VH-VL binders against q9lss7. Designs and how they scored, part 47

Target 1, 226 residues: q9lss7
Amino acid sequence: MGNTSDDDKILSYEDVVLRRSDLDILNGPIFLNDRVIEFYLSFLSTVHSSTTISLIPPSIAFWISNCPDTEYLKDFMKPLNLRDKDLLILPVNDNSNVEVAEGGLHWSLLVYYKEANTFVHHDSYMGVNRWSAKQLFKAVSPFVSNGDASYKECTDTPQQKNGYDCGVFLLATARVICEWFSSGGMKNRDELWFANVKETVPDLVNHLREEILALIKKLMSESVSK
Short names: E, the ipSAE of ESMFold2; O, the ipSAE of OpenDDE; V2, 0.75 times the mean of E and O plus 0.25 times the DockQ between their complexes.

## First folded at step 15 (VH-VL; framework fv_gevokizumab)

Design gk1 (at its last look DockQ between E and O 0.77; V2 from the best seeds 0.82)
Fold by OpenDDE, look of step 15:
Structure gk1 (fold): chain C 226 residues (1-226), chain A 118 residues (1-118), chain B 107 residues (1-107)
Amino acid sequence: as target 1 above (226 residues)
Amino acid sequence: QVQLQESGPGLVKPSQTLSLTCSFSGFSLSTSSVGVGWIRQPSGKGLEWLAYIYWDKDKSYNPSLKSRLTISKDTSKNQVSLKITSVTAADTAVYFCARYPASTFDYWGQGTLVTVSS
Amino acid sequence: DIQMTQSTSSLSASVGDRVTITCRASQRITNYLSWYQQKPGKAVKLLIYYASSLQSGVPSRFSGSGSGTDYTLTISSLQQEDFATYFCQQSYSEPYTFGQGTKLEIK
């Protein structure tokens, strides 16, 4: 339990508060936590400011997937207006314990594309999050369509080569998909963004930690000048 | 069905270069986001990872042997090759190639014995 | 480098027995651990990946558990074809490393 006193706040960005320890995570071969993931997803939301794109925070995705009360979930989902969204980015975690925050050890990405009315799961480690992704799919599907959306695993998803970059793969994949969508998408419903992901994500993951770190430092400097 | 098969010289002299070839079927490095790796096992000893080559340009080597290892692929032939330079008796082992999806090996060849002897 | 230790080099058991094989990593590897089965003259077989995920085609009598640095392979009811050498492998970081193996022999 790291001395809470030494983990200073370094940046507030939208609804995310980053700590000094988050910089250490980005600098090291360390698993990305939910704060870093949420930060970058928030950043992507600002870059891709379309009202039809929704990047869901990890905590919200987790709650949706694990909500025990269907009526409560309905109420919770109302303000999200997911039916009006053309693209949903949903982080998936393998945490199965609702009582333990940040208990998961693997991140993957679930994406909903309205034009194709399909959910696509991208897992960078042999589909270990398939169960978790399906649970999230089942929970979200009734709120994006009339429950008739399809689900598929992208079997040609770039795979991680270590045990600590699953979050990086998630963020890289999310970025590529958002860029694909913002560029007008593809008319081919069968190919969607798959080629873009396969071509771009392997290189992107090699420097994305550094890029995120540089972004945070820049934002920190701007905050001090205000 | 995924299959891999190693081929090698069986016998190599000290200081020479060992060349190994892995031929595989049931998958393609051009269409699948997977790689191929090499692992060796000296007699009576454990397994040692040597290298992998991914479907893209990415390669990696065991740091302890990096200076002596070269891995390459011929996607059109469904082959991966490994070269080990300046071999010694310590390089005597059964050499395996295996499919490499994600920092693990899900399908293996039967292995080929290579003996380094004068 | 991460060191993988299988403390038991050999184990004797009978058909029908419950068998457990342990593997310890020198550092936390957060479930990125695989188990392999090796038999003489046969290809090495992946049994378990990510600590507890069963590889396709592997019998359900095989299971994996553990967390942090300590992991276990369990065979619920040993069959004749299960007599083999079992290896753990960490997939957390390069270089990938294997345990020294546990040979399961017939009692």
Scores: ipSAE 0.906, ipTM 0.944, lowest interface PAE 0.5, mean pLDDT 94
Fold by ESMFold2, look of step 15:
Structure gk1 (fold): chain C 226 residues (1-226), chain A 118 residues (1-118), chain B 107 residues (1-107)
Amino acid sequence: as target 1 above (226 residues)
Amino acid sequence: QVQLQESGPGLVKPSQTLSLTCSFSGFSLSTSSVGVGWIRQPSGKGLEWLAYIYWDKDKSYNPSLKSRLTISKDTSKNQVSLKITSVTAADTAVYFCARYPASTFDYWGQGTLVTVSS
Amino acid sequence: DIQMTQSTSSLSASVGDRVTITCRASQRITNYLSWYQQKPGKAVKLLIYYASSLQSGVPSRFSGSGSGTDYTLTISSLQQEDFATYFCQQSYSEPYTFGQGTKLEIK
């Protein structure tokens, strides 16, 4: 029934399968897809191995935001044990229209920090995902708090200068926050990780695509060896 | 209340360097993760982006003019400067500075006319 | 470079009319598009960013729509103060480029 396009599997990492085309995405000035986002979040999970940190895959975060049935949501959320987590990293996508070929056009990040009982939204393009982030906050909040968690837009989040690096900003910000948490965390409820993000993310985004490419190639070499 | 104001020489002779200053208030490059950019409009023509400088010292130039442009900032004075070397009549335009939060320009000055004439 | 085309250079309309201004990009810009209003001797105003996000302080009669390469600014009920030139700008990649402008003449 017609020809199948060849997009070779190049790496299996945790629950993520990467394809040749994913390397091309990282090389170009191209919007990062769900697979690259999930891969690097899974990598951060292994680097910051902790039972109290959860980095939620993009597909899971999207489903949580769009689940129409409260009973199904409760059943889905129970095995995630979110009440036991001190830090949650949740990717946000503005995908609300299933009729487009690619889901969503903009990535951002929602973070829950239990010690401050606060959700913080980091958006690298002028806060355009605020609505999507609030929907995710409303869906997740009952499962991590007594419904009393605060929501905050971080208006001083480093900003992208093009239309294709929002995923890079998401991953850079997530990485900096994980590093902040692993180094001891909160010093001030109004400052949290914000200074670290502001100081580190701008430089990190300039080379993060190259770092991820190098990481994938290294892991490919290790999987061939044994 | 965000405000930006351009200042420039009004008249410049060909081959000289055009120097422009943007003075702004209501935000600071020390406390806000934003930048300032320059856009020009030749008479009866459209808008042309020239450059930006960002709070973290990142800067960029329109490639068509890059060899002649220099952007700089003085954060303590809330000023951003643009220099254009070797000007010709084609550089005659109204020059705007604008706040640059991302790849868009959310607050603009009123513009300053610069004429390049012998 | 991404070319931005506003095919209509001038429009005439009456107060109360619904007007639509269009902008086309030479490649997909995935909603990275801004709309600006320019009046002679005044600061340019940002109206819309990211195709449809309304800038703070802009009247709700302004709205933006579109996707891919084709974008639209709509004024639902034209006011006397809306006499101006309207520009689109792609914010997708450097160099940032503008459409040629559409002059809206009230009459």
Scores: ipSAE 0.800, ipTM 0.900, lowest interface PAE 0.8, mean pLDDT 89
ESMFold2 (binder alone), look of step 15: mean pLDDT 91; pTM 0.931
ESMFold2, look of step 16: ipSAE 0.770; ipTM 0.887
ESMFold2 (binder alone), look of step 16: mean pLDDT 91; pTM 0.929
OpenDDE, look of step 16: ipSAE 0.902; ipTM 0.941

Design gk2 (at its last look DockQ between E and O 0.83; V2 from the best seeds 0.82)
Fold by OpenDDE, look of step 15:
Structure gk2 (fold): chain C 226 residues (1-226), chain A 118 residues (1-118), chain B 107 residues (1-107)
Amino acid sequence: as target 1 above (226 residues)
Amino acid sequence: QVQLQESGPGLVKPSQTLSLTCSFSGFSLSTSSVGVGWIRQPSGKGLEWLAYIYWDDDKSYNPSLKSRLTISKDTSKNQVSLKITSVTAADTAVYFCARYPASTFDYWGQGTLVTVSS
Amino acid sequence: DIQMTQSTSSLSASVGDRVTITCRASQRITKYLSWYQQKPGKAVKLLIYYASSLQSGVPSRFSGSGSGTDYTLTISSLQQEDFATYFCQQSYSEPYTFGQGTKLEIK
């Protein structure tokens, strides 16, 4: 239990508060936590400011997937207006226990593309999150369409080579898909963004931690000047 | 069905270069986001990871042997090669190639014995 | 480097027995652990990946569990074809490392 007193707040960005320990995560071969992931997804939302793109925070995605009350979920989902979205980015975690905060050890990405009316799951480690992704799909599907959306695993998803970069792969993949969408989206219904992901993500993951760290430092400096 | 098969010289003299070839079928390094790795096992000992090469030509080597190892691929032939320079008796082992999807080896060859002897 | 330790080098059991093999990592590897089966003259077979995920085609009598540094392979009811050497491997970081193996022998 790291002495809570030494983990100083370093940045507030949108609804995310980053701490000094989050910098350590980015500097080391350490598993990305939900705060870092949420921060970067929020940043991507700012870069891709389309009202038709929604990047869902990890905590929200987790809640949607694990909500025990259907009526409550309906009410919860209303303000999200997911039916009006053309692209949904949903982080997936393997945590199945809402009572255990540290139970999740693997991140993957579930993406909904309205034009194709399909959910695509990108898992960087042999599809270990398939079950979790399907659960999230089942929970979200009724709110994006009339429940007729398809689900598929992207079998040609770049794979991680270690046990700590799954979050990096998630963020890299999300970035590439957002860029693809912003550039005009679908030219081919069968290929979607798959080629872009395959071509770009392997290189992007090699420097994305550094890039995120640099971004945070920049934002910190700007905050002090205000 | 995924299959891998190792081929080697069987016998190599000390200080020479050991060349190994892995031929595989059931998958392609041009279409699949997978790699191929090499693992060896000295007699009566555990397994030692040596190297891997990924579909995009990304390579990695065991640091303990990095200076002596060279891994390469011929995608058109569905082959991966490993060279080990300046071999000694310590390099005597069964050498395996295996498909490498994600820091794990899901399909293995049967292995080929290489003996380093004068 | 991460060291993988299988404390039991050899285990004797009978057909029908429940068998447990343990593996310990020198550091936390967050379930990035695989189990392999090796038989003489045959290709090594992947059994379990990510600590508990069963590889396709592997019988359901095989299961994996564990977290942090400690992991277990379980065979619920040992069959004749299960007599082999079993290895754990960490897939957390390079260089990838294996346990020394546990040989399961017939009693």
Scores: ipSAE 0.875, ipTM 0.933, lowest interface PAE 0.5, mean pLDDT 94
Fold by ESMFold2, look of step 15:
Structure gk2 (fold): chain C 226 residues (1-226), chain A 118 residues (1-118), chain B 107 residues (1-107)
Amino acid sequence: as target 1 above (226 residues)
Amino acid sequence: QVQLQESGPGLVKPSQTLSLTCSFSGFSLSTSSVGVGWIRQPSGKGLEWLAYIYWDDDKSYNPSLKSRLTISKDTSKNQVSLKITSVTAADTAVYFCARYPASTFDYWGQGTLVTVSS
Amino acid sequence: DIQMTQSTSSLSASVGDRVTITCRASQRITKYLSWYQQKPGKAVKLLIYYASSLQSGVPSRFSGSGSGTDYTLTISSLQQEDFATYFCQQSYSEPYTFGQGTKLEIK
């Protein structure tokens, strides 16, 4: 049989191919995979339509953190033009071995904001990705600043209450920060988007799987019927 | 120096309502994105999660007892309360409150014994 | 509900021993597991969260490992103050559930 029932392709969106199992992931209490995360980050990129915002795919952020050679990293980073970006959204993953089953992964978010020259880490489960976030910060910082960017752990980040929503918190936080930036951005260096995230993300997380499902189904209808 | 302390009646009669209070210091639900939960332990037995209440007013109950449980908070007094209605001898236990940052409990009180006896 | 099983109810050991305590979940909990220490009349202490993350103030002789359904707590060199009951807890989904406990006693 041509297509398997578990993983039929259902949508091609930008550089992301979604499969039937991705709908099941969103509909259940299930850990979000790389494909769903990349899809929604790509969608946010189209909604905000800014040459000043870069939302980095999970695979790219992973590669940057684990590149063994500074010359290869320079060549890889050059086309990304990160120094020209005002806001940089980087998914963080604490899995150094990509061959391990996805059940051992934790998603969090590292954000660079040029006006404050600051990287901020948002982790929805007790800061368990702090080391991985710092490694990514150190790898990226030379390409967005003169090596003088600050690193901040946001201690007031909304926390997950189960073992399967870290990806949902990542996407909700990324969305709120993009909306904050598109609405004018910085109020002061100590506050940034932190109040917006604290006030909005807990409620958004309750509905975001449903919103992403509806979005995918809408896009499927538009692409399949054409 | 996070500290929590339970306060309870010690002895309660069957069919009555058990009321517990957790008083805490070293953190506040108004300035910390955490919650407080309740866990109990019958004598010589394992631990059983009962409920939590979170800084944003989200609350949840163990489904096996949820019809009998009510959790509430008084953020200005740094207190969280738990009520258990229609108690029986099966509710005899040491009751703990604990700080709930996420789905784990990082600081606990010393516990208060509640005995349900006719 | 996710059942947490600690097959061994008690262990006997001597100061200086390396001790391993095991915990099994009835389904995959993807490292959402905490370890606690309990002594009579004392507050319960969190030792480990997320399978292997050490709580602040906990001695480095305590470590945790595991994934999927099988998890372990290790004490690398047992001290007199480590004789206690140890519980695991899954933090993956409500209702949060605990293992039955493993009592670590002086040999």
Scores: ipSAE 0.763, ipTM 0.885, lowest interface PAE 1.0, mean pLDDT 89
ESMFold2 (binder alone), look of step 15: mean pLDDT 92; pTM 0.933

Design gk3 (at its last look DockQ between E and O 0.84; V2 from the best seeds 0.84)
Fold by OpenDDE, look of step 15:
Structure gk3 (fold): chain C 226 residues (1-226), chain A 118 residues (1-118), chain B 107 residues (1-107)
Amino acid sequence: as target 1 above (226 residues)
Amino acid sequence: QVQLQESGPGLVKPSQTLSLTCSFSGFSLSTSSVGVGWIRQPSGKGLEWLAYIYWDDDKSYNPSLKSRLTISKDTSKNQVSLKITSVTAADTAVYFCARYPASTFDYWGQGTLVTVSS
Amino acid sequence: DIQMTQSTSSLSASVGDRVTITCRASQRITNYLSWYQQKPGKAVKLLIYYARSLQSGVPSRFSGSGSGTDYTLTISSLQQEDFATYFCQQSYSEPYTFGQGTKLEIK
């Protein structure tokens, strides 16, 4: 049980409550948790304030992928209005059971682009999440467009060089794709954002933790002044 | 098919510089988001990671040997080179190059023996 | 640096046996562990990555398990060609480190 002091609330941002321990995660060579990922995805959503972009929280993506009841899933998916979205950002985790300790230790990114009617999976570690991504794809596909979306693995996805930055790669990739989309996107189904990701993500991941930390500190200071 | 092959001098004198070359095929550092690394194995001992170079020229070295190591690539020739300066008997080993996709080595060369002796 | 320990340096077994090789890390490495096979005069072969993912072309009799600091390579039914030295490697952080190896010998 982490020292009660390490779990102090430090920031409320949208629907995310960050804790002091989350700062430690960002400062150290530590695996990003779902809160940090959700926070930054929420932040990206505010930066790219389009009704046609949806960045799905990790918890929601996990539930969609693991929901055993199809009718329940249908009801659950209704308010998300995924058919009206042009871009979906979906975090993928390798945990298939929330009751299993240490089961989810790798993050990757599944992206849906409506113009191309395709899902693209970006995995920064040799495609280890391909099964999980495929499961999420199968669960989400019926709720996007007419359900005939394609699925592909991006084989030229930048790869991590350690065991703790998969979440950083996820967030970096998501950011690049959102920026690409906001700049007008592309109609070429074969190229999409792949070149942008390949060119920018490797450098972005080197300083993204620091950037996120700075952002949190800024937001904390602003919250105190209110 | 991915293949790697190490080449070296076989014998090097103490205090000299050891130069190794890795030639590879089946992939390219210009088109693939992968790297190439070097690992060595002294006789009867375990494996020791030395260095890697990535497709975008990102490099890393084992801290214990960093001051003596230089890794480089020639993408047009599908080659990666490693230099080790001021060699001693402790540098006697079989040297391997391997493809480096993600903090893992998925394809290896057969290795080349380098002996440091006067 | 993360230390990798294979407590068994040598193991004897017969064809058809179930064989397990263990590897322990000095700290938690969160499944970022690979297993390699080494034979004299042959290129080292990647068997398992991310603790349990089977490398393409590797027979299904090889499997990986474990979590945290403790990991296991299992050969369900040992074949003649499986007699070799096996190494674990942590891919969690630099410098990358290997276990000392476990030599699997014919009984």
Scores: ipSAE 0.893, ipTM 0.938, lowest interface PAE 0.5, mean pLDDT 94
Fold by ESMFold2, look of step 15:
Structure gk3 (fold): chain C 226 residues (1-226), chain A 118 residues (1-118), chain B 107 residues (1-107)
Amino acid sequence: as target 1 above (226 residues)
Amino acid sequence: QVQLQESGPGLVKPSQTLSLTCSFSGFSLSTSSVGVGWIRQPSGKGLEWLAYIYWDDDKSYNPSLKSRLTISKDTSKNQVSLKITSVTAADTAVYFCARYPASTFDYWGQGTLVTVSS
Amino acid sequence: DIQMTQSTSSLSASVGDRVTITCRASQRITNYLSWYQQKPGKAVKLLIYYARSLQSGVPSRFSGSGSGTDYTLTISSLQQEDFATYFCQQSYSEPYTFGQGTKLEIK
């Protein structure tokens, strides 16, 4: 008999299609895939509906990091209008390091904040995505500034204690930063969202899988009732 | 730089409580988002993780000893303590404390030998 | 619980040799693996985390490789100070567990 089965579609949300296996991922101690990441980033975009914020899908961030042609990259980036954005949320995955055989196993977050002209990298596991984050920073920086944006590794980012919650940390951190931005943002250029992330993310990650699962089930119920 | 040092009783009688203290310098749990963990090594044997406590007071224990372990911190003194109740000869080991940034241990103390004997 | 197995308990080698030490996990740990060096009476040293990331201050002759369940520590040109016992540790899930150790001895 066969050892695999079809993976049923359960929800279409924006540009992402969620499947039965995605619910299983949220229920268990399992690494979050790009579909769950994209879904929740799209949801945050709906909640924080501002023309000056952009939450970049994982597939787009991956493509930007790996574009082989500088001229093609410029043409790709123009329609995104990134110079018009005050906050840019970019998921980072180590699959942009083509030298490793089992890439795509660690998520982190790169955030651009225009008022500080700074990219900040949040990595929940000992900075292991620093190379991939730097590649994405180099690719994106010319399109948000004249290539003069600063890069900062946030060494005080909350850290994961297992090998499967990096995506949860990414989404929790992104959510806290979006909430910070929507509440008026900067009070001090040296502080930004760092205290909010440090204070909120550790507890949020303990419950975020449950919250996302409940959200998906609610949306499924609303979709079926139509 | 980052340094950790264990202190303990050396000798403990069976059924007593073993108390260990980790004193550290070069970092602080009030200003660094890290923790401290405990690992032990019985003579001629492998390493066994016991517990950690994190800067935000999150803590966890090895399930095989959980009912006997208590970890605590005193951030102002840069100290972390571990208690092991109801000790037996199986608890004879070298005990290490180590800095715990995330699921790994990047700086270790020299270890302190604890012997459980009548 | 994830069991970590180091295939050999002891290796003999000469200064200048290329040495490999292997470690196998009882399930996939997706690069959440650390390597440590232990010498008698000394603090344990972290060498490698996340399978391949070199800890600060560790010589570049040390490297990590592998994926899934099978991981390797390599010392490209063995030095006198490298004779020690080497442990792997899975950092994927609690309880964190260690391999039994591989003692590297002078031939």
Scores: ipSAE 0.790, ipTM 0.895, lowest interface PAE 0.9, mean pLDDT 89
ESMFold2 (binder alone), look of step 15: mean pLDDT 92; pTM 0.934

